# Ledger of designs, part 126: miniprotein binders against a2bj90

Target 1, 235 residues: a2bj90
Amino acid sequence: MSRSARRKTSALNTVLRVVEVFASIQGEGPFTGTYSVFVRLAGCNLRCPFCDTRYAWSLEAGKPLGVEELVEEIARYEPSLVVITGGEPLLQRHPLNSLVEGLESLGLRVQLETNGILPAPARDEQLWRVYHVVSPKDVPVRVPGAKLHPSWVDYARATGRAWFKFLVANEQHVREVAEYVAKLGIPRSRVYIMPLTPEKLDMKELLELHSRIASLAVKWRLNFSPRLHLLVQLP
Key: E = the ipSAE of ESMFold2; O = the ipSAE of OpenDDE; V2 = 0.75 times the mean of E and O plus 0.25 times the DockQ between their complexes.

## First folded at step 13 (miniprotein)

Design LX2
Fold by ESMFold2-Fast, scan of step 13:
Parts: structure tokens; C-alpha cells; sequence
Structure LX2 (fold): chain B 235 residues (1-235), chain A 105 residues (1-105)
């Protein structure tokens, strides 16, 4: 392969289809409360019925943006955390690795949100070195086609850079999560349960649901993730 | 003791009331989704409501086994009957939305 052909191929691998870039507070998971910039990538390999970002399902929903331009845009926010989400960001794995490399070069902390259907990063990927919040959709919410790739458990054990976040409504869901993670050998210290909040909850309903799920987290000895952005009315 | 049984019954009733409230929250979400034509989302939330209503009924049944006060028992039976009616209505709504979802394919 000539150098010209390799350079042309490399350039194609440095373009991401991006739905939106915005600053907010990370409302979920291990970095709750952190000033973050969110990068929503287009395309998803699931059609979750509870999905609030259906506008990102199609790859065509994303505007093509070069990795260098995106890094510069993100850097202008001066974030404490870069949250890469989607759709399913691993659908754009190759240019995503380039984005992560650029962000790390600036000393920025990166967190990926993924449904975990696609394999975990290999050791030679830039993605190996960043944080991952894996949101399995097979349990307890039972989305068709959702199955956690087993490599995510190995990645979590090897790196300590993955957590597993589950949407739950009631104690039966928490029981299903506990059985699921025990069967897969996921340490409880890496597990978060989060309230399954539908649209248009009032403040009392949001607080009560958060309180109930938090109490179950204590009872079942699991970590609790709020949906803080909903409680403080941020995007 | 009778006092301990009453406390246990109250805990079950409180949990059942929370599950009923949560079921109604998901039912409201389903109605909102259906109004937008998102029948898959509506069905998802109604399925959750069914699970919660069924759990509430089981908890109320357990509470009734612990109660010796006939007035309280009658109140709990009335709540259970309302939940049974709501459960049936919710199941019928799920079937109607499934038909709407098929019409969108």
C-alpha cells in the first residue's frame, strides 16, 4: 500500500458523526457532580423503548466532524471530564480511538458510556486507557438484541476502569441485577443501580423514586447512581 | 405478638402503596408516549406498571394474613379490588397499543 493510500485511509478514520456537544454536570455513575462536556455520537445498535435520545439512533443524524476540530471544540469548554455517549459510540470505534488520543494528549479525563454489546477495548487501543460506564440492556430492562459482551467483565477485572450501571424500578429488578452480576463474576464495588425515571416526573416523584432506589442499594450492598441532572433541571 | 404483626402489616401496606404510586407514574408516562405515537415506549412502561401492580396485590394479600382488625382488613380489601380493576385496564391498554404498534410497521 502506498503512503498516499495509507494517508487517505487514515483521514477517513479521523471523522466522527456527531449529534451534539454541550456542557453540563455529569448526573450519573461514578463521576456524578463533575463539570463535563458531553459528546453525543450518532448511530445505535439497539432500539431501547425507554430511550430519550431517539434522535441519535441513525448514523445520518450525526454531522461529520474531524477529530482535530472536535478536540478543539471540547477543549474550549475546559471540562473536568469528557463524556462520550451516543447512540452507541463504539459503532465509530476507529475514529473514536483517535479522539481519545487527542483528548488524553491535553490531559483531559475521558469517560465512555456504552451498552456493552460490542467488545471491550483491546490493550493496544487508546480506549483501553479511559473510563467506561457499561449499561447492560439485557437485565433487568430486557431490550431485544441486547447481550453484554463477556470481554467487558475481563476488561473490568484487568484495568479497574469499568463500572456497570443498571436501570431499576423496584426490588425485583435489583434482585435480578444481583443474580446477573454474581453469575458473571462482576464485583459489587463495580455495580451501580439507577432509578428508571420516565419523562415528566415532578420534583416530589423524582426525589421519592431516587430515595427508594438508594435505599435498595444500601439493602443489597450495591452502589447508587442518581440522575442528578434531572433533579437540578440541567440537560 | 399482636403489636409486631400489626407493624409488619403496616410495612407491607406502605410498600404496596409505594408500588401503586410508582405504577401510576409509569402509566402516566405510557399515556404521554402514546400521545406522541411512541407505542413501544408506552407498552414498556405499562409492562412495568403491571409488574408493580401485581407485586402490590401480593403484599396486600400478605398484610391481610397478619391483620386481626376487621375495619382495617376491609379497607385493604377495597384497595386490592381497585388495584385488580386497574391491572385489568392496564393489560387491555397494552393490547390496544400492541395493535397500534403493528399498524406502524
Amino acid sequence: as target 1 above (235 residues)
Amino acid sequence: SPEELLEDAKDLIDEAQWLLKLARIYQRAAEQAARRGDYDKAIFYLDLAVELLEEALELLEEALKLLSNPEIAKQIEEIAKQIEQELQTTKERIEAYKKKLEEQK
Scores: ipSAE 0.671, ipTM 0.859, lowest interface PAE 1.5, mean pLDDT 90

Design LX3 (at its last look DockQ between E and O 0.93; V2 from the best seeds 0.86)
Fold by OpenDDE base, look of step 14:
Structure LX3 (fold): chain B 235 residues (1-235), chain A 105 residues (1-105)
Amino acid sequence: as target 1 above (235 residues)
Amino acid sequence: SPEEALRRAEELLDEAQWLLKLARIYQRAAEQAARRGDYDKAIFYLDLAVELLEEALELLKEAERLASNPELAEKIREILKQIEQELQTTKERIEAYKKKLEEQK
């Protein structure tokens, strides 16, 4: 490979397609209540019918940003956590490893949100060191082409830095989640159930749905993820 | 006991009424999606509403079997009739939206 080809590949590893950067409270999963900067990356390998961020599905919906510039932008918010989300962040795996390296060099904690279709981080990746919330799309709601990559179970066992978050509507969905995680050997302590909320619920309906799913979480001995940002009217 | 059967019938009724309410939430979400031409999303939420209505129907049939109180039995029968009608209407809407989705391709 010519010196020019190596420089082009190095430059490609330093640019991310970013839809938005904003500060809020992490509303979901094990870090609920944490003051966070959200980095929404462009591009997704799924087309979930229930997706609330479909504007991020195309890579072209994101602006190209340098990793260094993005690290500086994030650092200005003084976040307690950096949440990397999007469509599917792991579609931009190479520059994402560079972003994580930059953020960790500043002492910032990083959490990735992923659909778990792509392989978990390898030990030589910077992504190995961060926290991951994996949201499978094959259970209980089945999105065509969604399958959890087995390496996420191994990563969770090896590191203790992965959790699995499932969208549920009723007790049957919770049962299916319980059976699925038991079959895969995922510890219940790493499993979150979250209410499947449509857009523009009134606050009373939203709260009642949270209450019902939280009660099911207790009954089934699973963790509950709120959608806290919706309850407190934050982004 | 008759008292235990009555309590269980009331619990099943309360659960079925929640599922019916949740189904209606998803039906509204489907209508909003369909108005935007997002028939994939509309069909998804209607399929979910069907699952919830079918579950509610099963719970109410068991509640009706346990209900020794005529007033409770009548209330259950009224809700059963509503759910059966709503199921049929929801299934018809799914087929209509599938057709519209094909017309967009």
Scores: ipSAE 0.856, ipTM 0.933, lowest interface PAE 0.6, mean pLDDT 94
Fold by ESMFold2-Fast, scan of step 13:
Structure LX3 (fold): chain B 235 residues (1-235), chain A 105 residues (1-105)
Amino acid sequence: as target 1 above (235 residues)
Amino acid sequence: SPEEALRRAEELLDEAQWLLKLARIYQRAAEQAARRGDYDKAIFYLDLAVELLEEALELLKEAERLASNPELAEKIREILKQIEQELQTTKERIEAYKKKLEEQK
């Protein structure tokens, strides 16, 4: 292999396919309410029927951005949290590790949102040091092909830097989640249930659904994740 | 006691009415998705609606068994009939959307 071809290949490892970069408030999970910059990466290994970001499913939906350029863009927002989401961000694992390294060098807190099908970070990856919100799609929503990789449970226990967030509609879903996490050995303290909100809810419906799921979280002794950005009408 | 049975029937009725309301929210979402040609999303939300309606039906049947008050029993029967009708209509809509999804292949 020539040096020119190697340089071109190495450059591909420092280029991310990015759909959008925007500032908002993290509305979900353990960092709810945090001023954040969202980085949506292109490409997904699932086709969830309830997906609201179908425009990000293809890698071609993303524009190529160099890691250094993206770090500079993110830093300009002066965020309290960088949320890397997608699609499935781990599909772009190599340049993602480089992005995380750049962000961490600036003292920025990073949270990855992942479906958990691909393996959890290894100890020698930059991704090992950041926070992960894992959204399993095998339970309760039963998306075909959506099996949680077992390494995520080990990662959560070893680091305390992973939480598991489940979409739920009713008490039967919460029961299925409780059984699932018990079988896998996931501590309840690392489990969030979140209302399965369809598009075009009015504010009264949205609040009532939040209230009902929150009540189930109390009943089942699980954490509750709102969708705060929907309640306050932010992206 | 009769008073405890009545309170339980009222609790079950309240819960069933919420499940019916939530089922209707998902049915509306399914209709919106279908208008965009997203039949996979529409089917997903209708399947949720069926699950919610079936749960509401079970709760209301138990509530009817516990309701000794004639006015409450009649209200429960009216809602039971409504849920049975919506459940049938929702299942028919799922089959229609499955046919449309197949046509998109």
Scores: ipSAE 0.676, ipTM 0.859, lowest interface PAE 1.5, mean pLDDT 90
Fold by ESMFold2, look of step 14:
Structure LX3 (fold): chain B 235 residues (1-235), chain A 105 residues (1-105)
Amino acid sequence: as target 1 above (235 residues)
Amino acid sequence: SPEEALRRAEELLDEAQWLLKLARIYQRAAEQAARRGDYDKAIFYLDLAVELLEEALELLKEAERLASNPELAEKIREILKQIEQELQTTKERIEAYKKKLEEQK
């Protein structure tokens, strides 16, 4: 068989179900402010009532795209960061590792967003080498079925490439987060608290909530995550 | 020390008023979600509002205990009564939305 025929056979094993690809600013977590391309993968293992991206819950919401084609599309944006989000991207783990390999071969920096229910990357996965923002949904918001897999704490300590981000509304929530991370042995330097913002807040309300949660972050010596894209009105 | 207690009472009142404001933001968000038929989201936001109202009550009860100024104490009592009534109606709305959510299943 020719090289072209072998490549066609390989392409069948590198398909992702993708809801959308778009350029914007990373508005949350440690890479806030970075010019990014977002790849939203279909499928989620949670049904969070506050979810702003319910359209990504079903795997059937995604269009099948070949990984090689997707890498080329992403590269044309010339991003400073590629953010893989969803749904829950780790539901498509095998082709996701292929995507990461392709992106890294072009020198593109990659960050994954995950709810942390599925295990952290193994050392032999391409995902081992990328950055991860883990958003547990069992504290303080207590989504049914959510439980952080303990391997994420081990991964964060071993690699320094994972951070933990929590939605909070008040100081009681921050106390619950602080107790939770202390019991799990998560260093506070790896912890972000982020305001729980409902849809359609006016700018005054949005700024007030940001200000209050940021003050709590300082008081509790935790990192603060804004929702910068909301403040600057970007997707 | 009496001046310190009064200052603390005013700080607690300010905090409680913020929590009340935030609870009303979530109550509005719940109403908006319910109008779209998203009763799970509506219940989530009303549960948050209940938590915030209960916290505000706790802070106001402490503020009232520390308030030696009769006019301040009277203002705090009026707010306490308003929040108690709002808390009860919010819990009733939660139960109503739970029925609506069950009807969608």
Scores: ipSAE 0.827, ipTM 0.913, lowest interface PAE 0.8, mean pLDDT 92
ESMFold2 (binder alone), look of step 14: mean pLDDT 90; pTM 0.903
ESMFold2, look of step 15: ipSAE 0.816; ipTM 0.912
ESMFold2 (binder alone), look of step 15: mean pLDDT 90; pTM 0.902
OpenDDE base, look of step 15: ipSAE 0.853; ipTM 0.932

Design LX4 (at its last look DockQ between E and O 0.92; V2 from the best seeds 0.86)
Fold by ESMFold2-Fast, scan of step 13:
Structure LX4 (fold): chain B 235 residues (1-235), chain A 90 residues (1-90)
Amino acid sequence: as target 1 above (235 residues)
Amino acid sequence: SEEAKELLDEAQWLLKLARIYQRAAEQAARRGDYDKAIFYLDLAVELLEEALELAEELGDPELIAKQIEQELQTTKERIEAYKKKLEEQK
């Protein structure tokens, strides 16, 4: 068997634990506003107090789906972007690489959302070729166990395919982020700050919090990520 | 002055944001999510302390310092109560 045929057979036999697949607009990060399909994988290696997707924490929350089946489901949406999120998607690293291979073979753009605790992709992984939005939880929100793996900084510098997105409430948080990224050597052009929105905000409160954090982004010369889906009332 | 107006706006926003997080904490606590409630109340304490410092720097023109001090005390008491409830969950 050729390498290509062998790889295709391996991908067809791999399984992911999937919580949900749905179409929406990417509301966050560098691809904000893009028509996307979201693939939420089960399992997480953190227990963030502010987490809105606690239903995805357990691997048992996910249904086993074959990679080929999942690729076909995603393709039916004809998305401009496939957002793989979770839980922590890198907990299912091996079948995730197979999923990425299948999606790239269809010409689909793939973005992974990760907490960055597990190592960044190696050059021989399919994940090396796709976009990554890394959301460190060690600064400023200080989640226990949430240390960013240093390989993500190296990956970002080598590929230009990683950005770092931080939840912030006030200027002190932005200062902590600025100090953190300077210490690690992360360029400002790869850094996003995003408002830490609690649930059940009214639209005026949501807009005001967005406005305040956006103003801090300008002041500190960082990029701003909205939570656009909340503003337009999409999942 | 422009600086005094900016500081007053900032103090008022910090107080408003602290109250937003306090409301979120109450809603989380009603669901039994005491870890989330404590997280938001800890943020509210930080915001209230910053608002208090700014109000005092301005000479407390809106007479809000006493109100913030009272909210800080109440918030810290709620944090301790929720920590106790979190430890008691089975």
Scores: ipSAE 0.697, ipTM 0.868, lowest interface PAE 1.3, mean pLDDT 89
Fold by OpenDDE base, look of step 14:
Structure LX4 (fold): chain B 235 residues (1-235), chain A 90 residues (1-90)
Amino acid sequence: as target 1 above (235 residues)
Amino acid sequence: SEEAKELLDEAQWLLKLARIYQRAAEQAARRGDYDKAIFYLDLAVELLEEALELAEELGDPELIAKQIEQELQTTKERIEAYKKKLEEQK
């Protein structure tokens, strides 16, 4: 490989397409309530009808940022957690491994949000070391082309660093989640159900929906994920 | 019975939740987002069908079954209208 090809491959491994970087509270999943910096990456392999971040679907919606510059930007917030989200972060897998390496070198904890379509991290990836919240889009709400990659179940079992978060509206959805995770051999302790909230709910309706889904979580012996950022009016 | 009261509360909740998703669908449709509109209306149909079954099983004590049936029909018609609009955008 020519020096030019190595420089192009190195540059491709060190640049991310980033939509936004902001500080907030993690509102969802096992890290709910954690002061976090969110890194929203550009590009998605899905077109979920209920997506609230459609502006991140195109890679061109992101600005190219160097990994080193992005690590410095994140570090200035002194976060308790770095949340890497977006469309689908694993579309930028190579520079994302470099980002994780940089963040871990500073002692920062990292959590990835993924739709679980792409393979789980391999043991030789920096991504193997971080926490993952996998949000399948094939159950109970079915997005065309969504299928959980089997390697996420193996990764969860091997590392204990993965959780599965499902959007639900009613008890039938919770039943479907329970059946799905049982069939895949996912431990219930790793499963979160979260209310499927439309945009612009009033606070009374939002609270009532949270209460209903939380009660179903108890009934079905599953973990509950709030949409805490919506409840406390944070980004 | 306490059980009948719980089932009625559930039916009323499902009807309320369906109406929340119907409003979300209307807001999406006003923005030309017919994919999102159809998604929320399909979800509203599922919830209304479940609410109807519960109301009928209870003997329709609140006389809501006819209203649910009307909302189901209207919702299904809207889905078909939005599907046509979605195809017109392609």
Scores: ipSAE 0.851, ipTM 0.939, lowest interface PAE 0.5, mean pLDDT 94
Fold by ESMFold2, look of step 14:
Structure LX4 (fold): chain B 235 residues (1-235), chain A 90 residues (1-90)
Amino acid sequence: as target 1 above (235 residues)
Amino acid sequence: SEEAKELLDEAQWLLKLARIYQRAAEQAARRGDYDKAIFYLDLAVELLEEALELAEELGDPELIAKQIEQELQTTKERIEAYKKKLEEQK
């Protein structure tokens, strides 16, 4: 590899395309309630009809930021958790690993949100040691082209650092999730079901939907995830 | 019986949830997001069909089956209208 090509590759490893950075609470999954900084990376390999963050689909929606600059910005919030989300963060895998290295060197805990189409981390990646919430997009709602990479199941079993989260509206959806996770060998202790909440629900509607889905989680012996940020009106 | 009461409550909830998704679809359509609108209406159809099945299984004690059938027809017509609008955006 020539010196110019090597230098260009190295520069790409230190720059991320970032849509937004903000403080809030983690409202979903195993870290619900944690004071967090969210880093929304640009680019997605899906066009889900239910997506609430369509503004992050294009890589051009992101501002290029140096990884070291981003680590410093994140650290100033003094977060208990750094949530890397997007779009699909693994589209920027190499500089993402650099970001994770910088955050972990400061003792900051990191969680990644991914649709699971791209493979789980390899053992030699910095991403190997962070927590992952994987949201497959072909169950119960089918998004064309959304196939969970099999390595995520192996990764979850090997490390205990991945969970699988599914949006559901009713018991038929929960049944479909249960069949899906059983077929793939995903332990139900790693599975969260979460209410499929459209925009602009009032508090009574939000609570009723949460109550119904939580009851189904108990019935089906799956974990329940709220959408707490919607209930408390945080971003 | 308590089981019949619980199934009736479930049917009423499914109707309420279907209407929540129908409202969400209209909101998405006003923004031009016809793919999201169709997604929510497809969910509403599933919920209405389940509610109808429960109502008929119970002998339709609240006389709601005809209303559900009409709502299903209207919802399916909205889906077709939004599919046309989605194609026109192409």
Scores: ipSAE 0.831, ipTM 0.922, lowest interface PAE 0.8, mean pLDDT 91
ESMFold2 (binder alone), look of step 14: mean pLDDT 84; pTM 0.831
ESMFold2, look of step 15: ipSAE 0.829; ipTM 0.915
ESMFold2 (binder alone), look of step 15: mean pLDDT 85; pTM 0.831
OpenDDE base, look of step 15: ipSAE 0.849; ipTM 0.938

Design LX5 (at its last look DockQ between E and O 0.63; V2 from the best seeds 0.00; counts 0 for: other shape alone 18.475 > 2.5, SAP 72.184 > 70, not compact 1.67)
Fold by ESMFold2-Fast, scan of step 13:
Structure LX5 (fold): chain B 235 residues (1-235), chain A 84 residues (1-84)
Amino acid sequence: as target 1 above (235 residues)
Amino acid sequence: SPEELLDEAQWLLKLARIYQRAAEQAARRGDYDKAIFYLDLAVELLEEALELLSNPEIAKQIEQELQTTKERIEAYKKKLEEQK
């Protein structure tokens, strides 16, 4: 294939397979409401049934883009936050570390969205220094093949730069999350529950589901993540 | 309280039907894995609602809806295997 030729003519393996780059508001997790640039990387190591971005599952869905070129594109947006998502971004770990280095050199704040199957960053990686929102898929949504790598809990304790975000439909799911994080020793202050929203909810249904999950967050003393972009109709 | 249990049961029924609608929409696109996922959630929600309800006529209707949902899951599993 031409992959080897492209790699040899790039900046020494600093090429990422990128599906899309766009500006929006971060709608989820600890940085909800932040003006952000989203970088969706290609490739995923899961096939979640509820996945809304199936177009990103294959590595070949992404266009090859040099790290330096991508940094320049992101910088033009002047974002408060760069959200690197996918697929599973850690599948492209080596060039991803180079991207993070470039973004940090410009003073940009970086957040990674990951399913947490692959190991957390080591201290000598650029990824060690940025924020991570880990979305385990083993509980409560029980995706086949999903299992949180235990190093993510150690990373969260050591750095304070990881949070765990769980999709939930009802109180039984919240109970399962509470038991899961207690067993792993994840502080509840690092845990977010988020409504499991199917496509094409009307606004009343979307608000009601948000309200019900938020009430459960209060009851169980967990953090609540909305899906703000859905409420305000942004990508 | 009885009022709180009724409100909870009614919400669980409404949410189950939301997921059933989502499953039907997914099935129309040929996404049978997504349809099965949402119907499995609907089954869990319907079963939970049944445990909270004391009205036998409402319970009978939910039991019928559960049976229909389980049959739909089996039909979609067959469709998913045919795609392989």
Scores: ipSAE 0.733, ipTM 0.893, lowest interface PAE 1.2, mean pLDDT 90
Fold by OpenDDE base, look of step 14:
Structure LX5 (fold): chain B 235 residues (1-235), chain A 84 residues (1-84)
Amino acid sequence: as target 1 above (235 residues)
Amino acid sequence: SPEELLDEAQWLLKLARIYQRAAEQAARRGDYDKAIFYLDLAVELLEEALELLSNPEIAKQIEQELQTTKERIEAYKKKLEEQK
C-alpha cells in the first residue's frame, strides 16, 4: 500500500461529523447523575417518530471536527464521563475508535449510546473498552428497520460493559421487554426501562409518569432509568 | 383492589390524553408520523383503561361506599332528632 493510501485512510479516521458538544448531567441509564460532556454525532440509520434529536438525523447536520481538536475541547470541561450519542454514533465507527483512544489516553471514562442495530465492538476496537447503553427500537415500540444485532448480547456477557434501555408507556410494554430479554438471555440486572415521554410535558405529568414506570420497574424486577435532565431542567 | 384498578384506569386515561395532545401538536407541525405514533399509543392505553373499568368489582365498590354513606346519613339524622 502506497504512503498516499495510508494517509487517506488515516485522514478518514480522524474526522467526525459533530452536531453539538455540551456539558450536563447524564440523565439516563446506569450513569444517571454523572457530570458528563455530551458529544452528539450526526447521522442516524433510523427515523424513530418519537426521536427528540431529529436535527441530528442527517450527516450534513454535523460539522467536521478533527479527533484531536475534539479531545481537547472535551478535556477542557473536566468531565466525570464522556457520553457519545447522536443519531447513531456507530455510523462513524472508524473516527469514533480514534476519539475513544484519545479520550482514554487522558484517563476519561467513555459511555456510548447506540440503537444496537450495528454490530457490537470487536476485541481489537478501542470501543471494546468503553461502556455501552444499547437502546433497542424493535421492542416494545417497533421502529421500521430496527433489529438488535445479536453481538450486543455476546458483548454484554463477555465484558459486563453493556446495558439495555427500553422505552415503555405501560405494564404491557414492560411485559414485552421482560419476555424479549428473557428470550435473548439478557440478565435483568442489565435491563433498564425508561418512560416514553412526549415533548412539552408539564412537570407534574412528567413526575407522575416517572413514578408509574418506576413502580413497574420494581414490580417486574428491572432497573429504572429516569429522564433526570428533564426533571431538573438541564440539557 | 377495585380502588387500585380504578386508579390505574384513571392514570391510563390521563396518559392517553397526554399522548393525544402530543399527537395534535405534531400534526400542527406537519409531523404526521409522530402524530400517528402517539395516537397508536393512546389507543392501546384507552383499550386497557376500558378493560379495567369494565371490571364489575369497581361498580360493586362504589355501591358499597354509597350504601355506607347513606347509612351514615340516617345515623346522623337520628342524632339530630335526639338533640331537638
Scores: ipSAE 0.690, ipTM 0.869, lowest interface PAE 0.7, mean pLDDT 94
Fold by ESMFold2, look of step 14:
Structure LX5 (fold): chain B 235 residues (1-235), chain A 84 residues (1-84)
Amino acid sequence: as target 1 above (235 residues)
Amino acid sequence: SPEELLDEAQWLLKLARIYQRAAEQAARRGDYDKAIFYLDLAVELLEEALELLSNPEIAKQIEQELQTTKERIEAYKKKLEEQK
């Protein structure tokens, strides 16, 4: 293969459809407060009615970016964490593994956000080594077609690198989450409950909702996830 | 316990109204599936609050709010269908 033809074949196999890249604070889950670069990948296998990022649903919404170019762009921010989100990032699994390889070669820590419908990483994938925050959409908020793949529980147990995050509005939701995670064998230390916050909520309402859900987390001995970026008005 | 039940009921009512407002905002943007989602949450919260309250005048007001909310859900379902 000539050098030009070889690069054409390689570039097509190492391209990601990317909606946006930006710096902010990780506002949710176990890495809350970390200076992060967010990489929003295009495409989703769900159409959640509450989705705040509908602009990322179609794979066509993303611009094709070479993985090498993307690694360089991310590195310029000097992040403490790279958060890969979307849509559903695992729809672009193969080039995503290439991106993770590039980021880890620079010593950058990576966290994936996923709805957990597609299987957890296999041991021979680069994604096996990164952190995952899994947000099942079948409890308590039930989205049609959203079933957590059982491999995520096995992966969390085997690696300690996955956590499970659930949107809740009230104690009944928290009870449903507690029952769900108990049935699946997910330990409480891996479970986060997070306030189900609408768009354009004022600060007083945000704080009241956070306070109520945090109190429930304590009562039910679950971890609490804020939506810190909303509280501090960051993207 | 009675004070705790009243506080919880008042919070549930407040949260239901927050979700009703969010539904209206979503509907103005044409996001009727999001609007229905938030109204379904509001119905759940209103029903829970109704079970906690002892005042019959307030209970009647909540029942009216429930009926109005369910009517809005049906109206938005019709609009969603029209979007194909």
Scores: ipSAE 0.835, ipTM 0.929, lowest interface PAE 0.8, mean pLDDT 91
ESMFold2 (binder alone), look of step 14: mean pLDDT 87; pTM 0.854

Design LX6
Fold by ESMFold2-Fast, scan of step 13:
Structure LX6 (fold): chain B 235 residues (1-235), chain A 103 residues (1-103)
Amino acid sequence: as target 1 above (235 residues)
Amino acid sequence: NPDDEDEAQWLLKLARIYQRAAEQAARLAEELARRGDEELEKAAEYDKAIFYLDLAVELLEEALELLSNPEIRKQIEQELQTTKERIEAYKKKLEELLKKLQE
């Protein structure tokens, strides 16, 4: 192998396609309300009709950024939580493990947001050690191609570091989620339901949707995830 | 049953929220078509419209199970029919766009 080929291969293992890096409050899931830096990686293996971040679907939407440079940028924000999202971050699995290693070396807490189609981390991956919020798209929203990889249930059971967050519109969706997680053996304590909020809702509509889904969470004994950033108008 | 009427009222409101989202997506698809934008972008917006209209259909059907007033039921049945017709129209447009992408 030439020097150029070796350097190129090394760069591919330590370079991520990044759409954006910004500070905000985590608005969703088990860490709602946490001061966070969001790292949006490019590329997605789904084309969800309700997707809010269509600009991240293509790998070409991301600019190449070295892991070391990205770690330094994130650290400048002094975040309580680093949220790695996308697209689908696991599409860039190898350099993502390197990013996680760098962030952990600084004592930073990391959360990955994933659609769960690709396998859960193996014990020898740096990703094994961080938090994961898995957003299945096979139930109840039935996105084509969106089958949850069964290893995520095993990972959740083994580590206690995965939660499952489901978009829901009505009680029938919540019923489908409840049946789905029961069949897979996912404890209710690891399950969040979140309102499916289309674009351009006014504040009253956002609050009403949140209230209704929260009430269903109580009724079905599941956790509720708001979309807090939408309510407080943060990115 | 007063609880059923309250639930039906919410389901109708939610159906109309999703119908509005579908209309916004369809309008964007038509605007992209007028500008001569990429077929894939137009297809994605019609796909969004179909998705939200399918949710609206489910919600309208659920509301009908709870509604007892014949006049209101007839109005919702008409809204349901109109929504299903919009879904078919958008599916046809989406299919035409996807065929162009394959060719």
Scores: ipSAE 0.669, ipTM 0.855, lowest interface PAE 1.6, mean pLDDT 89

